# Designs tried in a protein design chat: VHH binders against Probable 2-keto-3-deoxyxylonate dehydratase (xacE). Part 25

Target 1, 289 residues: Probable 2-keto-3-deoxyxylonate dehydratase (xacE), of Haloferax volcanii (d4gp28)
Amino acid sequence: MHYHQLAVSGERRLTASRDSTTYDLTSADADLRTFGDLARVASIARTSVDRLAAELTEDADVVDDAFVDRHATVPVDAEEIWAAGVTYQISEQAREEESSMPDMYFDVYDADRPEVFFKATPSRTVEPGDAIGVRGDSEWDVPEPELGIVLRRGEIVGYTVGNDVSSRSIEGENPLYLPQAKVYDRCCSIGPCVVTPEDVEDPHELEMSMTIERDGEVIYDDATNTSEMVRSCDELVSYFTRHNTVPELAVILTGTSLVPEQPFDLQEGDHVDITIEGIGTLSNSVTTV
Key: E = the ipSAE of ESMFold2; O = the ipSAE of OpenDDE; V2 = 0.75 times the mean of E and O plus 0.25 times the DockQ between their complexes.

## First folded at step 13 (VHH; framework vhh_nb_b201)

Design p4 (from n5 with A35T; at its last look DockQ between E and O 0.66; V2 from the best seeds 0.71)
Fold by ESMFold2, look of step 13:
Structure p4 (fold): chain B 289 residues (1-289), chain A 122 residues (1-122)
Amino acid sequence: as target 1 above (289 residues)
Amino acid sequence: QVQLQESGGGLVQAGGSLRLSCAASGFTFSDYAMTWYRQAPGKEREFVAVIVRGGSTYYADSVKGRFTISRDNAKNTVYLQMNSLKPEDTAVYYCAAEGYSPYYSKDSFDYWGQGTQVTVSS
């Protein structure tokens, strides 16, 4: 199933969608208001999230897509969002042309240890429909569309869409500036929903696309597939969780090959749509922070 | 020191009733989900019932309609009322606690009691 978290008249609500029907699970059980609530009970009861939700739909109110869209918030209350880089296959031409990519990136492709870094707290994470940020002191900014791994207690409980907004000029100036390039106001968005693994046959076989609209015109439109990932979701999770106290809920963004090339530069007023097959579309406007 | 102390187990005839109690200390009881699990000889530990912070309850299919979980936050105690007992309910029953503080968690999220034996004779 697909799960959305809503804010409705001062109350949090959880919906579950299957076969184009959406159920307000909170209407059937007032203590199940977030995806984390549902996942906790499922884990304790040693059953699947979807099986627990299916039992609740028998008594749950039905809502339409417009209602969900009007009230949607982040799809999971992740205390920490982490991200991975250097995770998508590069072309044979790019690999053979050494000058097209720094030796540092080739080293990570060949290394046992993947690039995994801290990305965001809840306070820096923008919900669907709200504005992602570009730093005023960065000369080159890009959205980075990424499959998100949703974790409870370090175990995969679902997938979502993420935007790992990046200040490329700051990152390129000095590798020590990576935290400032990645972590700032409105630097991340996740959504629109969490989809459980049962509805995703293989997370490494999903089409991912991004469009960017400026002044009413599409200025970027491209797609890739998660099958191009050279690191598995399980491997990335392993490096996040080893030797690390993990919060109850977290998201790991898994990198991308969809990075607009120069001279493209993300600008205030742009609209970014990221779509991952089987999950949904995460939409954000852009503002300067 | 976190402690969970189960009591109320014993030998009961099939069709009879027992009430298990689990007294908790060392944490803010009202902020935890409280769960009963059981383990029969040679079997894996299985879920019986949980009562979440807000009071909603969930049961294994094998006990629905026969068992009732409840909590008394003033006494830091969770209960399991077991009616219409069957020989297959024979097991060691464990009380467990899971917290709702998801960030900067301590070195353990789950707390377990020592267990109390329930034996149902045919």
Scores: ipSAE 0.765, ipTM 0.913, lowest interface PAE 0.8, mean pLDDT 90
Fold by OpenDDE, look of step 13:
Structure p4 (fold): chain B 289 residues (1-289), chain A 122 residues (1-122)
Amino acid sequence: as target 1 above (289 residues)
Amino acid sequence: QVQLQESGGGLVQAGGSLRLSCAASGFTFSDYAMTWYRQAPGKEREFVAVIVRGGSTYYADSVKGRFTISRDNAKNTVYLQMNSLKPEDTAVYYCAAEGYSPYYSKDSFDYWGQGTQVTVSS
């Protein structure tokens, strides 16, 4: 099922879409307001999220998709969002081109240990429809369309679309500046919904596309497939969780293979649409921070 | 020191009723979801019922309509009213607490009682 978190008049609600029908699960159970709530109960009850949701739909109100679209917010309340780099060959190449130390990216690409880094806190994560940020002190910024892995207690409970907005100029100046290149105000977006593993089936076989518009014109339009990832979701999760105290809810962005070529630079006023097969489209405007 | 202590188990005839209690101490009871599990001989532990912090309840299919879980936060106690008991309900019943924490550790997040035996004779 597809799960949306809604903010309606100051209240949080959870919807589940099955087939062509969307159900307000919160209407069936007022204490079920977030995806995290549902995932927690499912885990406790030793059942799947979808199974529990399906049961709740029997008592849930049906809502129209337009309503969901109007009120959808971040699809999961992740305390931490992490990301992986150099998980696509093209990403490796892009990083090598921008960096003063290109060999380090090659080394990571071929190494057993992947690049997994902290990306965002809730305050730095924007909801679908809101503006992602480019740093005012950065001369080169790019969106990074990525598959997001939704984790509860380190276990995969779903997938979403993510945007790992990055300063390539800062990262390229020195790889030790990675935290500044990746972690800043409005540096990340996830959405529009969470799709459970049962419906995604294979996270490594998903079509992904990104469109960027500027002044009403499409200035970037390309597509790829998650099958190009050289790291598995399980591998990334393993390295994220090992020797780590993880949040109850977390998201891992799995890296990008859609890399706009120079002289492209993400600018205020741009619009970014990222679509992943079976999940949906994450849309954001761009602002300078 | 966290403690969960189950009580109320025993021998009952099919069709009879029992009420289990689980007294909790050593943690903020109201911040935890309280759950009953059960384990029959030779079988895996299975979910029976949970009551979350907000008071919502969920049940295993096998006990729906027959069992009722409730909690009294003032007494730090969770209850399981079991009606229309069947021989297949025979098991050791365990009380468990699962708290909310922004960060999860497998070693410290869940608490378990020692269990109480419920035997339903045919």
Scores: ipSAE 0.696, ipTM 0.880, lowest interface PAE 0.8, mean pLDDT 94
ESMFold2 (binder alone), look of step 13: mean pLDDT 82; pTM 0.835

Design p5 (from n5 with S105D K106S D107S S108G; at its last look DockQ between E and O 0.73; V2 from the best seeds 0.80)
Fold by ESMFold2, look of step 13:
Structure p5 (fold): chain B 289 residues (1-289), chain A 122 residues (1-122)
Amino acid sequence: as target 1 above (289 residues)
Amino acid sequence: QVQLQESGGGLVQAGGSLRLSCAASGFTFSDYAMAWYRQAPGKEREFVAVIVRGGSTYYADSVKGRFTISRDNAKNTVYLQMNSLKPEDTAVYYCAAEGYSPYYDSSGFDYWGQGTQVTVSS
C-alpha cells in the first residue's frame, strides 16, 4: 500500500491507499497517526504493515485525493536523512570523457566503500508542495532526484521519493566543503508517500524522471532507471547501520544520474517535479535561503 | 536498572482462566508500549498482545476474543487476562516493553521479563 501522513487542524493523521481508494486509518484507530506508529505495532505484532492496515480499512473513513494533497506533510518522521553519492553507472559519453570527471569521483566510484553522508534533520526537510532552498552564497545549484529507503530500527520498511538539493559550486570549490554544500535550510524534501516493499517488486527496476518548470515552461525533462545503480539498497543500508547508533526512523537517499549540467542553475521560482514509478511524484517550488 | 517481573502463572484445567501481571520499574512506564509474548516447549517465541501508550490494543489471532491486555499506569503494571484456556496456550509468558525514543539506544534492545509458566491440562 501507499501511506501518507497528514496534518489536519493540528491533528496528525495517517492514510493508506489501495486501488485508487484512500482510507484515513486514524479514524479507525486514534493511536495510529504516523507511519512510524503503524510500523511499530506491526513490528511488535510480528506482522506486515500492509496486513495491519488492511484490517483497519474495514472501519476507516474514506478520503479523496484533494483532502490528502491539501493536508500532506512529510510521509515519515525521519530523525535523520542520509544520502549516497556516486551510485549510478556513468553514461557512455561520460566514459569516453573520463578526464571530465574529478579524480575523487573515480576513487569513490570504484571503491569498496560507497559515499554515504549526512543530509538533513527534520528542520531542514521540506514537505511536499513547499519550497526547497538554494543558498544565497552559491552560484550553481541543482536538484538531485533520488529513490529514498525508509528505515525503522535499521530495517527497510518502505520507499519514498527524495530531493538531495546540492550547492555544486561550493562542493566543486573544495571537497571538504561537502557538508556545507549539502546541509542547509530547506536542503531536502521527501514524499509524497511511503510505499511498502510488497508494492515495489524490485527497487532496482523503477523509472525515475524529473521535470523543471520556469515561468510556466518546461526547461528540463529527463529520465533514468534505478537499474543503473551500481550500489544496492542493502549495501547502502549496511554502511549506514554498521558501527552506528541509528535513529528509530531514517531515510537514505540513494543517489542519482539526473543532475542538470551547466548552464542550468536552479533558480527561485522554479518548480521541480520528481516521479518514481510505483511511488509517486514529489513536487516543490524553489526559494533562496 | 530496568526490571519487568511477571506473576500469576500456574496450572489450570482447560476452559479455565488466569490473570498475569507484570510489574515494571526503572523507566517511565507510561511512555512505553507493553506486550506479552509466549514460548511453548520446542517452539519459537510468539506474539500474544500489545497495548500502546495511548491505550489501543492488538492481539494475535489465536487469542483474540479470549485474552485481554490492559495497563495501570499508576501502578506501573500491565496485565493479561486469559479466559477459555486451551492446552495449546501452555507456554512461558514473557512481558516486554518498547520505548518511543527517536534514537535506538546504544544497547539496542527491548526490555524483557524472565517469564512465568502457564500450564493448561486437558
Scores: ipSAE 0.788, ipTM 0.923, lowest interface PAE 0.7, mean pLDDT 90
Fold by OpenDDE, look of step 13:
Structure p5 (fold): chain B 289 residues (1-289), chain A 122 residues (1-122)
Amino acid sequence: as target 1 above (289 residues)
Amino acid sequence: QVQLQESGGGLVQAGGSLRLSCAASGFTFSDYAMAWYRQAPGKEREFVAVIVRGGSTYYADSVKGRFTISRDNAKNTVYLQMNSLKPEDTAVYYCAAEGYSPYYDSSGFDYWGQGTQVTVSS
């Protein structure tokens, strides 16, 4: 099922979509306000999220998809969002091109240990429809369309679309500036929903596309497939969780293979649409921060 | 020093009733979901019921309509009212607590009781 978190008149609600019908699960159980709430109960009950949701739909109100679209917010309340870099060959190449130390990216690409880095806190994560940020002190910024892995207590409970907005100029100046290149105001977006593993089937076989519009014109339009990832979701999760006290809810962005070529620079006023097969489209405007 | 102490178990005839209690101490009870699990001899531990912080309850299919989980936050106690008991309900019943924590380093429930034996005779 597809799960949306809604903010309606100051209240949080959880919806589940199945067979072209969307159910307000919160209407069936007032204590289920978030995806995390549902995932928690499912875990305790030793059942799947979808199974529990399916049972709840029997008592849930049906809601209009337009209603969901109007009120949808961040689909999961991740305490931390992390990301992986250099998980696609094209990404490795792109990083090498921008960096003063290109060999280090090759080394990571070929190494057992992946690049997994902290990406965002809740306050730095924007909801679908809101503006992602480009740094005012950065001359080169790009969106990074990525598959997001949704984790509850270190276990995969779903997938979402993510945007790992990055300053390539800052990162390229020095790899040690990675935190500044990756972690800043409005640096990340996830959405529009969470899809459970049962419905995603294979996270490594998903079509992914990104469209960027500027002044009403499409200035970027390309597609790839998560099958191009050289790291598995499980591998990334393993490296994220090992020797680490992790959040109850977390998201791992799995890296990108859609890299706009220079002289492209993400600018205020742009619109970025990222679509992943079976999940949906994450849409954001762009603002300078 | 966290403690979950189950009580109320015993021997009952089929069709009878029992009420289990689990007294909690050492943590903020109201911030935790409380659950009952059971384990029969030679079987895996299975979920029975849970009551979340907000009071919503969920049950295993095998006990729906027969068992009721409830909590008294003032007494730091969770209850399991078991009606229409069947021989297949025979098991050690465990109380478990799972709290909301922004961060965790272990899987499963945060705390477990030692269990109480429930035996339902034919």
Scores: ipSAE 0.868, ipTM 0.946, lowest interface PAE 0.5, mean pLDDT 94
ESMFold2 (binder alone), look of step 13: mean pLDDT 84; pTM 0.851

Design p6 (from n5 with D107E S108G; at its last look DockQ between E and O 0.70; V2 from the best seeds 0.79)
Fold by OpenDDE, look of step 13:
Structure p6 (fold): chain B 289 residues (1-289), chain A 122 residues (1-122)
Amino acid sequence: as target 1 above (289 residues)
Amino acid sequence: QVQLQESGGGLVQAGGSLRLSCAASGFTFSDYAMAWYRQAPGKEREFVAVIVRGGSTYYADSVKGRFTISRDNAKNTVYLQMNSLKPEDTAVYYCAAEGYSPYYSKEGFDYWGQGTQVTVSS
C-alpha cells in the first residue's frame, strides 16, 4: 500500500491507498496518526504493515486523492536521514570530476565499505511541495534524486523518494567539507508517500526520473534505474546500523545516478520533480538559504 | 532497575476466565506501549495483545473477542482479561514494554517480564 501522512487543520492523519481507493486510517483508529504509529503496532503484533492497514480499512473513511494531495506532508517522521554516496558508477565519475582528490571516490566505489553519511534532521527536511535549499555560499548546487529506504528500528518497512540536495562546489573544494556540502537548511526532501516492500517488490529494479524546470522550461529531463546501483539496500542498512545507535525511524537515501552536466547549477525558482516507479513523484521548488 | 512482574496465572477449566496483571516499575510507564505475548511448550512465542500509549488496542486473531487488554497508568499496570479460555490458550504469558523514544535498543522490546503460567484444562 501507499501511505501518506497528512496535516489537516493542525491534526496529523495517516492514509493508505489500495486499488485506487484511499482510506483514512486515523478515522478507524485515532491513535494511528503517522506511518510510524502503524509500523510500531505492526511490529509489536508481529504482522506486516499492510496486513494491519488492510484490517483497519474496514472501518476507515474513504477520502479523495485530491484531499490527500492538498494535505500531504513528509511521509515518515525520520529522526535522522542518512545518505549513501558513490553508489552508481556515474556518480563516482561525477565526483571524480568535481574533486581535487578524485581517487578517494574511486577507492570508496570499489571498497567493501560504502560511503554512508548523515544527511538531515527533521528541521532540515522539507515536505513535498516545499522548497529545497541551495547554499548562498555555494557556487554549484545540484539535486540528487534517490531511492529512500524507510527503516523502523533498523528494519526496512518501506521506500520513498528522496532528494539529497548537495553543494558540489563545497564538496569539490575538499572532501572534508562533506558535512557542509550535505547538511544545511532545507537540504533534504522525502515523499510523497511510503510504499511497503510488498508493493515495491524489488527496490533494485525501479525506474527513476528527474525533471528540472526553470522559468517554465524544462532544462533537465533524464531517467535511470535503481538496477544500476552497485550497493544493495540491505548492505547500506547494514553499514548504517552496525556499531550505531539508530533512531526508531530513519531514512537512508541510496545515492544518485542522475547528474546534471555542467554548467548546470540549481537556482532559486527552479522546480524539481523526482519520480520513482511504483512510489510516486516528489516535487519541490528551490530557494537560497 | 526496571521490572515487569506478571501475576494472575493459574489453572482454569475450559470456558473459564482469568485476569492477568503486569506491574511495571523503573520506567515511565505512560510512555510505553504494553503488550502480552505467550509461549506454549515447543512453540514459538506469539503475540497476544498490545495497548499503545494512546490507548488503542490490537489483538491476535486467535484471541479476538475473548481477551481484553487494558492499562492503568496511575498504577503502572497492564491487564489481560481472558474469557472463554481454551486448552490451546495454555502457555506462559509474558508482559512486554516498548518505549516511545526517538532512539531504541536493538533488542526489540525494551523490557520483558518473567512470565506467568496459564493452564487451561479440558
Scores: ipSAE 0.866, ipTM 0.947, lowest interface PAE 0.5, mean pLDDT 94
Fold by ESMFold2, look of step 13:
Structure p6 (fold): chain B 289 residues (1-289), chain A 122 residues (1-122)
Amino acid sequence: as target 1 above (289 residues)
Amino acid sequence: QVQLQESGGGLVQAGGSLRLSCAASGFTFSDYAMAWYRQAPGKEREFVAVIVRGGSTYYADSVKGRFTISRDNAKNTVYLQMNSLKPEDTAVYYCAAEGYSPYYSKEGFDYWGQGTQVTVSS
């Protein structure tokens, strides 16, 4: 199923979608208001999230897509969002041209240990439909569309779409600046939903596309596939969870090969749409922070 | 120190009833989900019932309609009323607590009692 978290007149609500029908699970059980609430009960009861939700649909109100879209918030209350870098195969053309990519990129690509780093807190994460940020002190900024792994207690419970907004100029000046390049106000968005693994089949066989509009004109439109990942979701989760006390709920963004090249520069007023097959579309406008 | 003490177990004939209690101390009881699990000899521990912080209850299919979980936050106690008992209900019953925390940690988060034996003869 696909799960949305809603805010309706100051009240949290959780919906589940299956077969084009959307159910307000909170209408059937007032204590199930977030994806985390549902996942907790499923875990205690030693059943799947989808089976628990399916039992509730018998008593749940049906809502339409407009209601969900109007009230949608982040799809999961992740206390920490982490991200991975250098996870997609480089293009054959870039490799043949002796790519202008820094030597550090190839060193990480080649290494046993993947690049996995802290990305965002809830306070730095924006909802679907709200504005992602570019730093006012950055000269070159890009969106980074990524498959998101949703974790509860370190276990995969679903997938989502993420935007790992980045300052390429700050990152490029010095590798020690990576935290400032990645972590700032409005640096991340996730959504629109959490989809459970049963509905994804293979997280490494999903089309991922991004369009960017500026002044009503499409200025970027490209696609890739998660099959291009050279690091598996399980591997990334393993490096996140080993030797590490994890949040109850977390998201790991898994990297991308869709990074606009110069002279593209993300600007205030741009509109970014990221679509991942089987999950949905995460849409954000852009503001300067 | 955290303690969960189960009581109320014993030997009961099939069709009978028992009421289990679990008294809690050493943590803020009202901030926890409280659950019952059971383990028959040679089997894995299985879920029986849970009552969440807000009062909603959930049951294993095998006990639904026969067992009722409840809590008294003023007494820091969770109960399991077991009616229409069957020989298959024979097990050690464990009380458990799961905290509502944004960060997972075994210590100070999830707690278990030592269990109380329920034996249903037929």
Scores: ipSAE 0.779, ipTM 0.925, lowest interface PAE 0.8, mean pLDDT 90
ESMFold2 (binder alone), look of step 13: mean pLDDT 83; pTM 0.845

## First folded at step 15 (VHH; framework vhh_nb_b201)

Design r1 (from n3 with G99P; at its last look DockQ between E and O 0.89; V2 from the best seeds 0.00; counts 0 for: SAP .725 > .668)
Fold by OpenDDE, look of step 15:
Parts: structure tokens; sequence; C-alpha cells
Structure r1 (fold): chain B 289 residues (1-289), chain A 122 residues (1-122)
């Protein structure tokens, strides 16, 4: 199923979509307001998220999709969002081009250990429809469309779309500046929904596309497939959780394959749409932070 | 020192009723979901019922309509009212507390009682 978190008149609600029908699960059980709530209860009850949701739909109100679109917010309250780098060959090439130390990225690409780095806190993560941020002290910024893995207690409970907005100029200046290149105000977006593994047949066989508009004109439009990713979701999760106490809810962004060509620079006023097959479209405007 | 202590088990005839209690200590009871599980001889432990923080309840299909889980936060106690008992309900019944902590590891521990025997005769 597809799960949306809604903010309606200051109240949080959880919806589940199945067979072109959307159900307000919170209407069936007022204690289930978030995807995390549902996942938690499912785990406690030793059942799947979808099974529990399906049961709840019997008592849930049907809601209009337009209503969901108007009120949808961040689809999961991840306490930590992490990301992986250099998971696509094209990403490796892009990093090599931007960096004064290109060999580092080649080494990571070919290594057993992947690059997994901290990306965002809740306060730095923007909801669908809101503005992602580009750093005011950065000369070169890019969106990074990525598949997001939703984890509960280190276990995969779903997938979402993510945008790992990054400063290429800062990262390229020195790899040690990666935290500053990746972690800043409004540096991350996820959404529009969470899709459970049952409805994502293969996370490594998903079409992904990104469109960037500026002044009403499409200035970037390209597509790829998660099959091009050289790291598996399980591998990334393994390294994320290895020797690491993880939050109840976390997201791992799996890296980027769509890289706008220089001299492209993400600018305030731009609009970024990222679409992943079977999940949906994450849309954000851009602002300077 | 977390403790869960079950009571109320025993021998009952089919169609009869029992009420199990689980007294909890050593943690903030109201912040936890409380659950009942059972394990019959030769079988794996199975979920029976849970009551979450907000008070919502969920049941295994096999006990729906017959069992009722409830909690008294003032007494740090969770209950399982078992009606219309069947021989197949015979098992050791365990009380469990599910933590609501922000961080977890794969080695996270669930709190369990020692169990109470419920035997339903034909």
Amino acid sequence: as target 1 above (289 residues)
Amino acid sequence: QVQLQESGGGLVQAGGSLRLSCAASGFTFSDYAMAWYRQAPGKEREFVAVIIRGGSTYYADSVKGRFTISRDNAKNTVYLQMNSLKPEDTAVYYCAAEPYEPYYSKDAFDYWGQGTQVTVSS
C-alpha cells in the first residue's frame, strides 16, 4: 500500500491507498496518526504493516486523493536520514570531475565498504511541496534524486523518494567538507509517500526520473533505473546498522544517478520533480539558505 | 530491574473463563505497549493480544471475540479476560512489554514474564 502522512488543521493523520481507494486509517483508530505508529503496532502484533492497514480499512473513512495531495507532509518521521554516495558509476564519474582528490571516490566505488554518511535531521528535512535549500556560501549546488529506504529498528518497512541536495563546490573543494556539503538547512526532502516492500517488487528495478524547471522552462529532464545501482539496499542497511544503534525510524537514501551537466547550478526559484516508479513524485521548489 | 509477573492461570473446562493478570515493575508502564503471548507444547510462541499506549487493542484471529485485553496504568497491570475457552487455548501464557524508546539495536530486549499455565480440558 501507499501511505501518506497528513497534517490537517493541526492534526496528524495517516492514509493508506489500495486499489485506487484511499483510506483514512486514523479514522479507524485515532492512535494511529503516523506511519511510524502503524509500523510499531504491526510489529508488536507480529503482523505486517499492510495486513494491519488492510484490517483497519474496514472501519476507515474513504478520502479523496485531492485531499491527500493538499495535506500530505513528510511521509515518515525519520529521526535520522542517512545517504549513500558513489553507488552509481555516473556518480563516481561526477565526483571525480568535481574533486581535487578523484581517486578517493574510485576507491570507495570499488571497495567492500560503501560510503554511508549522515544526511539530515527532521528539522533539516522538508516536506513535499516545500522548498529545498541551496547554501548561500556554495557556488555549485545540485539535486540528487534517490531511492529512499524506510527503516524501523533497522528493518526495511518501505520505500520513498528522496532528494539529497548537495553542494558540489564545497565537497569538491575538500572531501572532508562532506558534512557541510550535505548537512544544512533544508538539505533533504522525502516523499510523497511510503510504499511497503510488498508493493515494491524489486527496489533495484525501478525507473527514476528528474525534471527541473526554471522560469517556466524545463532545463533538465532525464531518467535512469535503480538497476544501475551497484550496491543493494540490504548491503547499505547492513553497513548502516553495523555497530550502530539506530533510531526507531530512519531513512537511507541510496545515492544518485542523475547528474545535471555543468555548468548547471540549482538556483532559487527552480522547481525539482523526482519520480520513482511505483512510489510517486516528490516535488520541491528551491530557496537559498 | 524490569519484572513482569503473570497470574490467574489454571485448569478450566472447555467453555469456561479465566482472567490473567500481569503485574509490571521497573519501567514506566504507561509508555509501553503490553501484550500477551502463548506457547503450547511443541509449538512456537504466538501472539495473542496487545494493548498499545493509547488504549487500542489488537488480537490474534484465533482469539478474537473471546479474549479481551485491558490495562490499568495506575496499578501497572495488564489483564487478559479469556472467555469461551477451548482445548486449543491450552498453553503457557506470557506477558510482554514492548518499549517505546527512540533508539534500537538488533540486540534490543523485549521484556517477558515467566508465564502462567492455562489448561483447558475437554
Scores: ipSAE 0.398, ipTM 0.732, lowest interface PAE 1.6, mean pLDDT 92
Fold by ESMFold2, look of step 15:
Order: structure tokens, then sequence, then C-alpha cells
Structure r1 (fold): chain B 289 residues (1-289), chain A 122 residues (1-122)
């Protein structure tokens, strides 16, 4: 199923969608208001999230897609969002252009430890439909569309879409500035929903696309596939959770190969749409922070 | 220190009733999900019932309509009322608590009681 978290007149609600029908699960049980609430009960009851949700739908109100879209918030209350880099295969053309540096290719493929870093807190994470941020002191900014792994107690409970907004100029100036390049007001968005693993079959065979509109024109439109990832979701989770106390709920963004080339620069007023097959579309406008 | 102590087990004829209690200490009882599990000889421990922080309850299919979980936060006690008992309900019953903690370590453990035996004669 696809799960959305809603804010309706100051109240949190959880919906589940199956077969083009959307159910307000909170109408059946007022104590289940978030995806985390549902996942906790499923875990205790030693059943799947989807089976528990299916039982609740028997007493749940049906709502339409417009209601969900109007009230959607972040799809999970992740206390920490982490991200990964250097996770997608280098294209054959890029390999040829880097042939004068042969060890770089092997470094990308043979590195023991993946690049996994802290990305955002809830206060820096933007809801679907709201504005992601570019820093006022940055000269070159890009969106980074990524498959998100949703974790409860360090275990995969679903997938979502993420945007790892980045300052390329601050990161490029000095590697020690990476936290400032990645972590700032409105630096991340996740959504629109959480899709449980039962509905995804293989998270490494999903089309991912991004479009960017400026002044009513599409100025970027490209796609990739998660099959190009050289690191698995399980491996990234392992490095996040080993020797590390983790939040009850977290998201790991898994990197991307869709990064707009210069002279593209993300600007205030742009609109970014990121779509991952089987999950949905995460949409954000852009503001300067 | 956290402790969970079950009581109320015993021998009962099929069709009878028992009420299990679990007294809790060493934590803020109202902030925990409380659950009952059971383990019959030669079988894996299985879920029976849970009552969550807001008071909502969930049951295994095998006990729905026959068992009722409840809690008394003033007495730090969770109960399992078992009616219409069947020989298949024979097991050691365990009380468990799951904290609503913001962070999770792989070495952290949920809390478990020592168990109480329920035997339903055919």
Amino acid sequence: as target 1 above (289 residues)
Amino acid sequence: QVQLQESGGGLVQAGGSLRLSCAASGFTFSDYAMAWYRQAPGKEREFVAVIIRGGSTYYADSVKGRFTISRDNAKNTVYLQMNSLKPEDTAVYYCAAEPYEPYYSKDAFDYWGQGTQVTVSS
C-alpha cells in the first residue's frame, strides 16, 4: 500500500491507498495518526503493515485523492535524514573522459566504506508542495533526486522520494564545508508517501526522473534507473546502523546520477518534480534562504 | 530497574476463564505499549494482544472475541481476561513492554516478564 500523513484542521491523520481507493485509517482508530504509529503496532503484533492496514479499512472512511493532496505532509516523522553519495554507476562516456585518472574509476567501485552522511532534521525538511531552499551565500545550487529508504528501529519498512538539495559551490570550495553545503534551512524534502516493500518488489529496478520548470518552461528533463546503483539499500542501511544508535524513524537518501550540469543553477521560483516508479511524485517550489 | 511480574495462571477446564495480571515497576508505565505473548511447548513465541499508549487494542486472530487486554495506569498493571478457553491456549504467557523511545540501539532490549503457565484441560 501507499501511506500518506495528513494535517487536517490541526489534527494528524494517516491514510492508506490500495487499488485506487484511499482510506482514512485514523477514522477507524484515533490512536493511529502517523505511519510510525502503524508500523509500531504491526511490529508488536508480528504482522505486516499492509495486513494491519487492511483490517482497519473495514471500519475506515474513504477519502478522495484531492483530499489527500490538499492535506499531505511529510510521509514519515523521521528524526534524522541521512544521505549517501557515489552510489550510481559512472556512464561509459564519463569513464572515457576520466581515463587520464585510471585509479579514480576503481576508487568509485572498490571503496570499502560508502559515503553516508547526515542530511537533515525535521525542522530543515520541507513538506510536499512547499518550497525547498537555496542558500543566499551560494553561487551554484542543484536539486538531487534520490530514492529514500524508510527505517523503523533500523529496519527497512518502506520507500519514499527525496530531494537532497545541495550547494555545489560551497562543497567545491572546501571539503570541510560539506555540512554547510548540505545542512541548512529547507535543505531537504521527502514524500509524497511511504510505499511498503511488498508493493516495490525490487527497489533496484525503479525508473527515477526529474523535471525542472522556470518561467513556465521545462529547462531540465532527464531520467535514470535505480538499477544503476552500485551500492544496495541493505549495504547503506548496514553502514548507517552499525555501531550507531539510530532514531526510531529515519530516512536514508540513496544518491543520484541526475545532477544538472553547468551552467544550470537552481533559482528562486523554480519548480522541481521528482518521480520514482511505483512511489509517486515529490514536488517543490524553490526559495532563497 | 525495570520489572514485569505476571500472575494469575493455573489449570482450567476447556470453556473456562482466567485473568492474568502483570505488575510493572521501574518506568513511566503510561508511556509504554504493553503486550501479551505466549509460547506452547515446541512452538515459537506468538503474539496475543497489545494495548498502546492511547488505549487502542489489537489481538491475534486466534483469540479475537475471547480475550480482552486492559490496563490500569494508576496501578501500573496490565491485564489479560481470557474467556472460552481452549486446549490450544495452553502455553506460558509473557507480559512485555515496548518503550516509546526517540532513539534505538541494536543492543537495547524491550522488557519481558518471566511468564506464567496456563493449562487448559481437554
Scores: ipSAE 0.759, ipTM 0.917, lowest interface PAE 0.9, mean pLDDT 90
ESMFold2 (binder alone), look of step 15: mean pLDDT 84; pTM 0.859

